# Designs tried in a protein design chat: VHH binders against o26223. Part 128

Target 1, 191 residues: o26223
Amino acid sequence: MKLLWTSQHIKVTVHIDGKVSKMDVLEAIKTRRSIRKYQDREVPEELIDKILDAAMCGPSAVDERPWHFIVVRNREMLEKIPEVHPYGAMVKDAPVAIIVCCDSSLEKIPGFWVQDCSIASQNILLAAHSLGLGAVWTGVYPLEDRVEGIRRLFSIPEHVIPFSVIPLGYPAENPGTRDLFDPDRIHLEKW
Below, E stands for the ipSAE of ESMFold2; O stands for the ipSAE of OpenDDE; V2 stands for 0.75 times the mean of E and O plus 0.25 times the DockQ between their complexes.

## First folded at step 8 (VHH; framework vhh_lunsekimig_d3)

Design w10 (at its last look DockQ between E and O 0.09; V2 from the best seeds 0.00; counts 0 for: pae E 9.7 > 2, placed apart)
Fold by OpenDDE, look of step 8:
Structure w10 (fold): chain B 191 residues (1-191), chain A 123 residues (1-123)
Amino acid sequence: as target 1 above (191 residues)
Amino acid sequence: EVQLVESGGGVVQPGGSLRLSCAASGFTFSDYLLYWYRQAAGIERELIASITSGGSTYYVDSVKGRFTISRDNSENTMYLQMNSLRAEDTGLYYCAAEYSETFYGSEPLNDYWGQGTLVTVSS
């Protein structure tokens, strides 16, 4: 039985009317897209708090939880981020950005902090989407020029490593959904 | 087949203007970030301008106020309007496209590249 996955165009009805559309976790994962265009609308602090709460709910190696978050709303600072992150042009047009960082002093097992911060970053994206916001992951680590640029711009201490910059806001684009399921990537019992 | 084809290059005097085009085919143009790079002789390739799917733009400092990047999704074409050209703007100009779901946002991860168009600014 070939399950004809009919590409149901899940119309992400972004209800503009401030009603936080509650998505289940599978829907959020399946329908999430990178959003790089935002409305001229402020994101309420309550939503940021929820997003950050979600960011800190992911697992981490031996529960090291090395992540820190810089919430950036200042227009001047947002406009400066593309100067040190040329591929983050959309940040200057976002109402807010979250910078995910690692405090290396909290690391218990070397190298796992990248996984930890990745999980935190992904949770930010999913939480934002589930709350009717759009976001995009812009990589900082491991690119040295961006790491140092963000460090200088935000006066981040040497033992703290900026990992990602995530602009977010109410979406002003709808790129649709993707079908990324690949059965060839599934192995039963052995490779 | 995926293609990016640059055009509009040529020889121009200092202070002159050129308009470059990058025609894309074989992929969903609207889902891509678009970039202009240039490479001068003996110099490493540099990013000079970019435009996101949402229309956010980036310019390197040396071209700010002189160059304008734009895109027409209906025509699958990206443009670079270059005004007040200088000798230092001489080089091979490349068009590149990166899929919007690429989260690293770096040059090495760009999906597609054109062959380039030569811009020569000379008196």
Scores: ipSAE 0.574, ipTM 0.815, lowest interface PAE 0.8, mean pLDDT 90
Fold by ESMFold2, look of step 8:
Structure w10 (fold): chain B 191 residues (1-191), chain A 123 residues (1-123)
Amino acid sequence: as target 1 above (191 residues)
Amino acid sequence: EVQLVESGGGVVQPGGSLRLSCAASGFTFSDYLLYWYRQAAGIERELIASITSGGSTYYVDSVKGRFTISRDNSENTMYLQMNSLRAEDTGLYYCAAEYSETFYGSEPLNDYWGQGTLVTVSS
């Protein structure tokens, strides 16, 4: 059932089936895989909201938070992305994609926005995974042709830099887990 | 249907040369990073050379200066020219492909493998 409490100026909604799945942070990090095949199943707006909330929780240089996000659900637009991003072919098959952008007018210290948007992008991948979704980060920046193609396609202004395109949906593949720990990459005290 | 087919292996004397080929089909060849690996008896498979979609190359120290990796995107074929062969170069040689190095979603493990071609360097 859905219970609504309403006054003249407020509305309250209760989710009857709104259980929240818990996943250990280390489990999420270790088990997240790039997913390029998606079920023919819509992703609810609520899940996208949770993912974008997570994206904005990342640290940023001097708390500049330069990120902006374009949520793309329109089938025609999703199908056009491979025309300007030829290595993003799986995007046309996704129910939704998120474009991570930098608004350079928000930079407080120039040159750190790449790290900031990378953090937001990785948070999107982890949050999607924790919600039972699969995603993949397709690179846009620093490839000039991809940056300009995506900017043109989505009418992104010149001071805004598209950084990544992240298609997501319920996964239709399971690549399994990987053991990537390499002790030779760990240096104690010095190189 | 995706295929990587190695060829050009054989028996050669020390100091000799071989050219390996890797013919690809079923995917957009120009979009992929390409690799040569080798596996000697009792040893884990090791990367020996790679070439990016843009033509940049990498070689492990033990083959640098002796081996040359190349690709012909018009023929969907990668090559390994192996000169000054040594006994320790004996092994099964595999080609592998990984989706474009420019995607963060292209995880470092290879998407496609061939079945290998045997190279024997014997006296």
Scores: ipSAE 0.007, ipTM 0.260, lowest interface PAE 9.7, mean pLDDT 84
ESMFold2 (binder alone), look of step 8: mean pLDDT 79; pTM 0.778

Design w11 (at its last look DockQ between E and O 0.01; V2 from the best seeds 0.00; counts 0 for: pae E 13.6 > 2, placed apart)
Fold by ESMFold2, look of step 8:
Structure w11 (fold): chain B 191 residues (1-191), chain A 123 residues (1-123)
Amino acid sequence: as target 1 above (191 residues)
Amino acid sequence: EVQLVESGGGVVQPGGSLRLSCAASGFTFSDYALYWYRQAAGIERELIASITSGGSTYYVDSVKGRFTISRDNSENTMYLQMNSLRAEDTGLYYCAAYYSETFYGSEPLNDYWGQGTLVTVSS
């Protein structure tokens, strides 16, 4: 924004790039909610790129980084997801969804890919929220029927395991903030 | 001086067995995850098996059930027992070590590699 003052005062001009305020990471963590209703508004590719960059910044077991991401914008495909994912009804109404997958051929340590893909999935949720988007994690793995259904629908190879489906878009609801801190869950030095 | 030295390669018939060894020196062996890689002529090096500092193992599908990785921290030595060998197992076998204190949040500080030992499976 520009502020211009004239005559008998020192002129001060302020130029601010298109970035005026940014969400603090603790604020993002505390205020993120599952969003299941979206505006009829496209999500720019630039925002999806930022979200996936954040997803890939997560730590992984021995740096194996076993994740792959399928970005789905095609309406016909989004409308088919609820056929194999009964709790994914909101996906058909989202402008875009991200499917988080594990490529088992990238595993260096067996059995830790679930933690790896969970970290990537949570980073997607937080990054989306910090960019003004709403998202929700819909579970796929370990539910065999969902895994098989998503694999078939998106032609995912047998060595690749779909983990989660994350629809996202500009929110059309505001569920509010919750206070979930419970000090009884904190143990000092031992149980 | 850090060293990894492979041994035990040779020529065997299909269906035969070999036991590879990787002797390590110059670092705290028990803190490292250990790996066997294979390179066939003209092909990129591929991971075939790994073992964590805690003893958990991983195998690619093509060797699972035929190969067994193990480690002996008291002898600073990793092993690969190869059974039911096939012609496509022919290649140069390398051991490697990566520093690992945790499975999350750790990046390898350095990689240690051996020189390789040749395995030829031929009828």
Scores: ipSAE 0.000, ipTM 0.121, lowest interface PAE 13.6, mean pLDDT 83
Fold by OpenDDE, look of step 8:
Structure w11 (fold): chain B 191 residues (1-191), chain A 123 residues (1-123)
Amino acid sequence: as target 1 above (191 residues)
Amino acid sequence: EVQLVESGGGVVQPGGSLRLSCAASGFTFSDYALYWYRQAAGIERELIASITSGGSTYYVDSVKGRFTISRDNSENTMYLQMNSLRAEDTGLYYCAAYYSETFYGSEPLNDYWGQGTLVTVSS
């Protein structure tokens, strides 16, 4: 049975009117897009709290939960981030950014912290989207220049590794949705 | 076929101005972040300016206040207005386009490059 996935144009109705669009989890995943343009509008603290709560709900290796979060609202600091992250230009135009970090002292099994922080970062993106916000994942780790740049800028201790910078705000763009389903990537029972 | 074609390079005196263009075809221009790189003789290629699909701009310190990057999605063209040119601005200027900064925010899934246009600033 070839599931003819009809590309239903899921109109991401970005309700501009601050109404928290209640999305189910599949809708949030399917309709999420990277948002790089934001309204000149502050994000309420309550929404950030919800996003951070979601960020900490993901699994981690042996429950190590190595993640830390820096919430950045200071305009001067936001404007400095692109100086150490040249591909993060949109950060300076966002009302807020979350920096996801790993405390290496919390790592129980080497190497899994990347997965843990990735899950946390993705949950931030999904939560933001479900709340009517737009966000984008800008990678820091494993690029040494960005890691060190963010570390210096935010006085992050040596045992803590900045992983990602995620600007977010009310979206000022609607890039639509993409169909990324690829049946060729699905293998039954064996490769 | 994906194409990026740079133009507008030339020889100018110090303090002069040039406007570079990058004409794009073969992809959905509006979905891409656009970049200007330059490479001077014997020096590694450097990023000098960028503009996201959302319109956010970046400039390297050495060109801040002198260069302006812009894009026209209706014409599939990116521009670089270069003012107050200096000898150190001499080099081959490349246009690049990266598809949505999805996974790592800055890691291109697809990257396209032009052939470059030469800028020479000489007295």
Scores: ipSAE 0.575, ipTM 0.822, lowest interface PAE 0.9, mean pLDDT 90
ESMFold2 (binder alone), look of step 8: mean pLDDT 80; pTM 0.794

Design w12 (at its last look DockQ between E and O 0.08; V2 from the best seeds 0.00; counts 0 for: pae E 12.1 > 2, placed apart)
Fold by OpenDDE, look of step 8:
Structure w12 (fold): chain B 191 residues (1-191), chain A 123 residues (1-123)
Amino acid sequence: as target 1 above (191 residues)
Amino acid sequence: EVQLVESGGGVVQPGGSLRLSCAASGFTFSDYALYWYRQAAGIERELIASITSGGSTYYVDSVKGRFTISRDNSENTMYLQMNSLRAEDTGLYYCAAWYSETFYGSEPLNDYWGQGTLVTVSS
């Protein structure tokens, strides 16, 4: 049975009217897209707080919770980020960005911080989407030039590693949805 | 088949202007970030300009105020307007397209490159 995936244009109805669209978790995951164009509209602090709350709700290795978050709203700083992250051009056009960092001093097991910060970053994206915002995960770690660039720009201590920069805003684009399900990637009982 | 074809290169005098084009086919152009790279003789290829799928632009410092990157999604074409050209702008200019920029996410990373167009700035 070829499930004819009717490309239902899930109209991400960005309810402009500030109504927090109640989206269930599966819908959020399935319909989330990277958003790289934003409206000229400020993101309320309340929404950022909710996003950050979500960011801290993910699991971490032995509950080490190594993540820190820098919230950037300053226009000058946002405009400087692309100078050290040339593939993050959209950051300068966002009203706000979150920089996810790892405090290495909080690591209990070496190396798992990447997973921890990834989970935090993904939760930011999902939370943003569920709240009617658009976001994109721009990678910083493990690229040394970007890591050091962001470190210098934001005076991040040596023991703290910038991991990702996530610009956020009300979306000014609708890239649609994608079906990424691949049954060939599923193995039952054995490879 | 995915194709990127650069054009518009040539020989110009210092202070002159050129307009480069990159014609794309074989993929959903509007979903891709687009990039101009250049490679001078004996120098590593460098990113000089980019435009995201959302229209955000980046310029390397050496071309700021002189070069303008743009895209026409209806024609699947990217442009680079080059003004006030300098000898140091001489090189092979490459067009690239990335489905995603250098980030993690659910979107796959896919990059395409053209063969390049030569720009020579000489008196």
Scores: ipSAE 0.388, ipTM 0.735, lowest interface PAE 1.2, mean pLDDT 89
Fold by ESMFold2, look of step 8:
Structure w12 (fold): chain B 191 residues (1-191), chain A 123 residues (1-123)
Amino acid sequence: as target 1 above (191 residues)
Amino acid sequence: EVQLVESGGGVVQPGGSLRLSCAASGFTFSDYALYWYRQAAGIERELIASITSGGSTYYVDSVKGRFTISRDNSENTMYLQMNSLRAEDTGLYYCAAWYSETFYGSEPLNDYWGQGTLVTVSS
């Protein structure tokens, strides 16, 4: 995709059916749930673009921004993911998945790319939720078999590390809210 | 319809032996770590032994060398062989199953508990 657009810049103002929906950031954080069941409904490219824009807004170690994203819509490829990712069975039922990767050649500080890609992955989940989509983060790194399986399946170079696979779509479930606040996890002034 | 059903509890004299079984159904047994807990009267439920999906075992000091955890994935059953039983081993014994893999970045799929089997060690 990058090679096809090397000299072009497109500005887009996005309108969704003439309506703009807003969700408070604290509400989004508190109400986001992992969604593993999706409607048979395509996700428009404009929503994926917004989600990836949000993913890239996260901080990174010394601004290294080591992340790359693979957007997967091909049905055959989505159906192959569970073979190398045994707990990602819902991926075959998703209309689209995003693979978050680290290009290790972009690291400026060794060993912080995991935090960087975690931030991008969480931003994907929150942005999807705010747009009326459901998503779940399925872990790839540091599980060696999953890393190599995903790398092989998507022809990812050895210096690029697949970190997470995030299937997403319009939700077909509503798991409700959770009360996870635990004051015993809070330590004032010292442990 | 997930089930864990413990069996094999009973009354035994100090120094005796019992073998507990935990029969599982309704999930992919081989993918789960398996655990034995016990709860004595007036004490919090405590983990006493565990076995990973790959077969690695862990024991708390109070049962180490006396108890042996094992699993038979072909029968969807976990076992606890309890030897050299002591009065302080008296309690309700529960089996539990949790996903053994650290599925980083997603909510827990499910964790499962049995109803417990009573072990009484009395002279």
Scores: ipSAE 0.000, ipTM 0.156, lowest interface PAE 12.1, mean pLDDT 83
ESMFold2 (binder alone), look of step 8: mean pLDDT 79; pTM 0.783

Design w13 (at its last look DockQ between E and O 0.08; V2 from the best seeds 0.00; counts 0 for: pae E 12.4 > 2, unsure alone 63.8 < 65, placed apart)
Fold by OpenDDE, look of step 8:
Structure w13 (fold): chain B 191 residues (1-191), chain A 123 residues (1-123)
Amino acid sequence: as target 1 above (191 residues)
Amino acid sequence: EVQLVESGGGVVQPGGSLRLSCAASGFTFSDYALYWYRQAAGIERELIASITSGGSTYYVDSVKGRFTISRDNSENTMYLQMNSLRAEDTGLYYCAAFYSETFYGSEPLNDYWGQGTLVTVSS
């Protein structure tokens, strides 16, 4: 059965008008795009809370939940992030950013914290999108210069590892949707 | 076929100006963050400026106030206006396009590089 995925152009109608369009989880996943341009509009705290709630709902290795979140709204701090993160230029234009961190003291199995924090980061992106916000994942770990830069900037203790910086805001761009389905990446029963 | 072609390099005196261009083809230009790198002789390639798909810009400290990065999505071209050029600005300048920037978490897209254009600042 060749699942003819008809590329239904899911017009992500980013309702700019703050109406939290309820989208289902598949729609959120399929229509999510990295957003790097934001409106000059504040993000309500209630939305951030929802996003952070979602961030903490993902699985983690043996339920270690090693993640911490720094919510940054201070304009000066947002403007400094690009100085230590050369590929994070959009952060200075966002009304808020979330820094996802790992507390290594919470790690139960070595190495899985990267997966855990990745899941948390992705949930942030999906939740933001479902709430009518735009976001982008800017990687920090494992690049040492960025890790140390963010650590110093936010006085993050040595046992805590900054993992990602995610700027968020109401989107000021609409990059459209992509069809990323690749049947060649699917193997049945064996490779 | 994906192509990035740099142009506008040359020889200039200190204090002079150049405008570099990077013409892109073969991919959705508007979805990519764009970067200028340079490589001086015997030195590792360095990032000097970037512009996101949303238009946010970054500059390395040594070029701040002198260089301006811009993009024209309608023409699939990125620019670097270089003013007040210095001897230390001499090098091969590379254009790059990264879909998700060199970051984890974005769509896995291809990194594209140009062949470079030479900028020589000499008296």
Scores: ipSAE 0.093, ipTM 0.574, lowest interface PAE 2.9, mean pLDDT 88
Fold by ESMFold2, look of step 8:
Structure w13 (fold): chain B 191 residues (1-191), chain A 123 residues (1-123)
Amino acid sequence: as target 1 above (191 residues)
Amino acid sequence: EVQLVESGGGVVQPGGSLRLSCAASGFTFSDYALYWYRQAAGIERELIASITSGGSTYYVDSVKGRFTISRDNSENTMYLQMNSLRAEDTGLYYCAAFYSETFYGSEPLNDYWGQGTLVTVSS
């Protein structure tokens, strides 16, 4: 049995010989949507491992790789995140969340850790999507109330900066495809 | 209280025109991206058009060239001009508002939805 991409389908996974076909990288980038509703279904540890492997594959300033990750599956902790993160309400409904952090003792060039952790965060979103999961990046840094709230909640040391909270799970919604290309944002040769 | 109220639906013949309105209240209209969705019998709700807070528009292929989305921030109203209507355009049309992009991207949204207005294209 083989299903092909068509304009009338939202998304399909191609099963060939009992194996899931790999998603093209451009397809993953174009079709990934923020997913805020999740099935009541466990995410296997093996998938989290693959996602974190992908997160650590990103480039970083002078290869400083300042990132650390906290994997949160504990229901009580997931329920507490919205208390310190007003836009993190969906985290309480997710089977798992990943907190992306910067260890400032690993910084080689001050201030570039934001780009580094942003790359890791986006890789988490894309890897989750390619594995049939849905995720959303909820912002923590640079909002000081969120940073301190998450740091306190998870006993994060003062030299470690929580950057983002990414709840994820099997999706229970389909927001659809959108075309965001805007040629007016493209400047040839100069502004 | 946040409200989105659609109006302008009705029965038209193929080839006809309708103008839908979505009147908004209870939030800062100019900060939101606005969307039209439709739901036909036996089909899941689908996005058909959107307009950003800055006025950039997007359309699905099936309505491109026939439908025009616009917004009037002074009246807190979004519009959908539907021309050259076809039987396949029959459905319940919803407006929606999602908070636009912020400096940290995928912020969770307050999703505001209208109740829908029925469009029937029939001879």
Scores: ipSAE 0.000, ipTM 0.125, lowest interface PAE 12.4, mean pLDDT 84
ESMFold2 (binder alone), look of step 8: mean pLDDT 78; pTM 0.775

Design w14 (at its last look DockQ between E and O 0.08; V2 from the best seeds 0.00; counts 0 for: pae E 9.3 > 2, placed apart)
Fold by ESMFold2, look of step 8:
Structure w14 (fold): chain B 191 residues (1-191), chain A 123 residues (1-123)
Amino acid sequence: as target 1 above (191 residues)
Amino acid sequence: EVQLVESGGGVVQPGGSLRLSCAASGFTFSDYALYWYRQAAGIERELIASITSGGSTYYVDSVKGRFTISRDNSENTMYLQMNSLRAEDTGLYYCAADYSETFYGSEPLNDYWGQGTLVTVSS
């Protein structure tokens, strides 16, 4: 990766790897599935950086951007997550997990951080999928036992709220696509 | 091959009791949340009780206090103890499983229904 500096101090990164996403956004949305089985294969830091960049592209309430991310690669730590997050059993098998958190000191409008972190979490799922990775969103907030368990395990301070744990890796399963369109859920002009 | 097999249905008087079983195979049973649904004639299948992999339970109001869901991970079996049965409890009872908890961000790993087990409450 090469950085260029100009008199305007604008960072321009030159992407020297020819591997770019070729997936249309609607295709990504329609074909993304929760992936809970992963190959024994490392995920390069470059891909994690791209995923987190995408996570931060989401809109937020009054541009508050309350999110923080913990990237977990340490095997011992990944294996401890299921002890405090019982529906996160697949996390121990993932090469990496991302914990999406809210820093409540960054809130500008109380309570909208849930929407903000949900947007970031979905962007992580879509970006991972577009890069040939599989991921699953495992819920932490608003389940207090899970919140406190994850907070304790990762030394997360009281004013920071763990929202989701997203294990990811190269997929070792293909659950196929689902046809979920239901026209009865669409209401024109009124209920 | 994933299998869920319901049993234990029958005909019972109002106020009586039945114990339903759901025998499971083809997946790691202890990792799954489990559900009981019932279907009365002409009505859509409705969730009535669930139990997480960690043992937390949920009941709809109409059965709360009368029904008890439980699981035995050593036998790969879920149960529904049904007490104080009423005529409106009559229906076909199904079990289902989901790898992740239904609360948030989970998808069914496999959508599977058996034939169900019939419960008839009749005087």
Scores: ipSAE 0.007, ipTM 0.281, lowest interface PAE 9.3, mean pLDDT 84
Fold by OpenDDE, look of step 8:
Structure w14 (fold): chain B 191 residues (1-191), chain A 123 residues (1-123)
Amino acid sequence: as target 1 above (191 residues)
Amino acid sequence: EVQLVESGGGVVQPGGSLRLSCAASGFTFSDYALYWYRQAAGIERELIASITSGGSTYYVDSVKGRFTISRDNSENTMYLQMNSLRAEDTGLYYCAADYSETFYGSEPLNDYWGQGTLVTVSS
């Protein structure tokens, strides 16, 4: 049975007008794009809370849940992030950013915290998108200069590892949709 | 075929100005972050300026206030306006592009590179 995956052009209706479009989970996943341009509009605290709630709903190794979140709204701090994270230039133009961190003291099995924080980060992106916001994942770990830069900037303890910086806001761009399905990456029963 | 072609390099006196261009083809230009790197003789290549797909800009401290990065998506071209040039600005300038869905953001992960254009600032 050749699953004819009809490339349904999922029209990413980025509701620019801040209407919380109720997306189902598949729609959110398929239509999500990195957004690096934001409106000059504040993100309500309620939305941030929902996003953070989603961030904490992912699985983690042996339920270690090592993640912490720094919510940054201060303009001065947002403007300083690109100084230690040159590839995060869009952060200075966002109304808010979330820094995902790992508390290593909560780690039960070594190394899985990267997966845990990745899941949390992805949930942030999906939740933001589903709420009519745009976001982008800017990698911090494992690049030492960025890790240390963010650590110093936000006075993060040594046992806590900054993992990602995620600026978010109401989208001011619509990059469109992508077709990423690749049947060649699917193996049945064996490689 | 993906191409990035730098132009506009040359010899200028200290205090002079140059405008570099990077013409892109073979990919969806608007979906990419764009970067200017430079490499001086005997020195590692450094990021000097970037512009995201959304238009956010970054400058290394040594070029702040002197250089301006911009992009024209309609022409698939990125620019670097270089003013108040200094001897230390001498080097090979590279254009690079990185797809907008990347999240690591590092030089080694950039998708495309140009061949570079030489800028020489000498009296």
Scores: ipSAE 0.377, ipTM 0.740, lowest interface PAE 1.3, mean pLDDT 89
ESMFold2 (binder alone), look of step 8: mean pLDDT 81; pTM 0.804

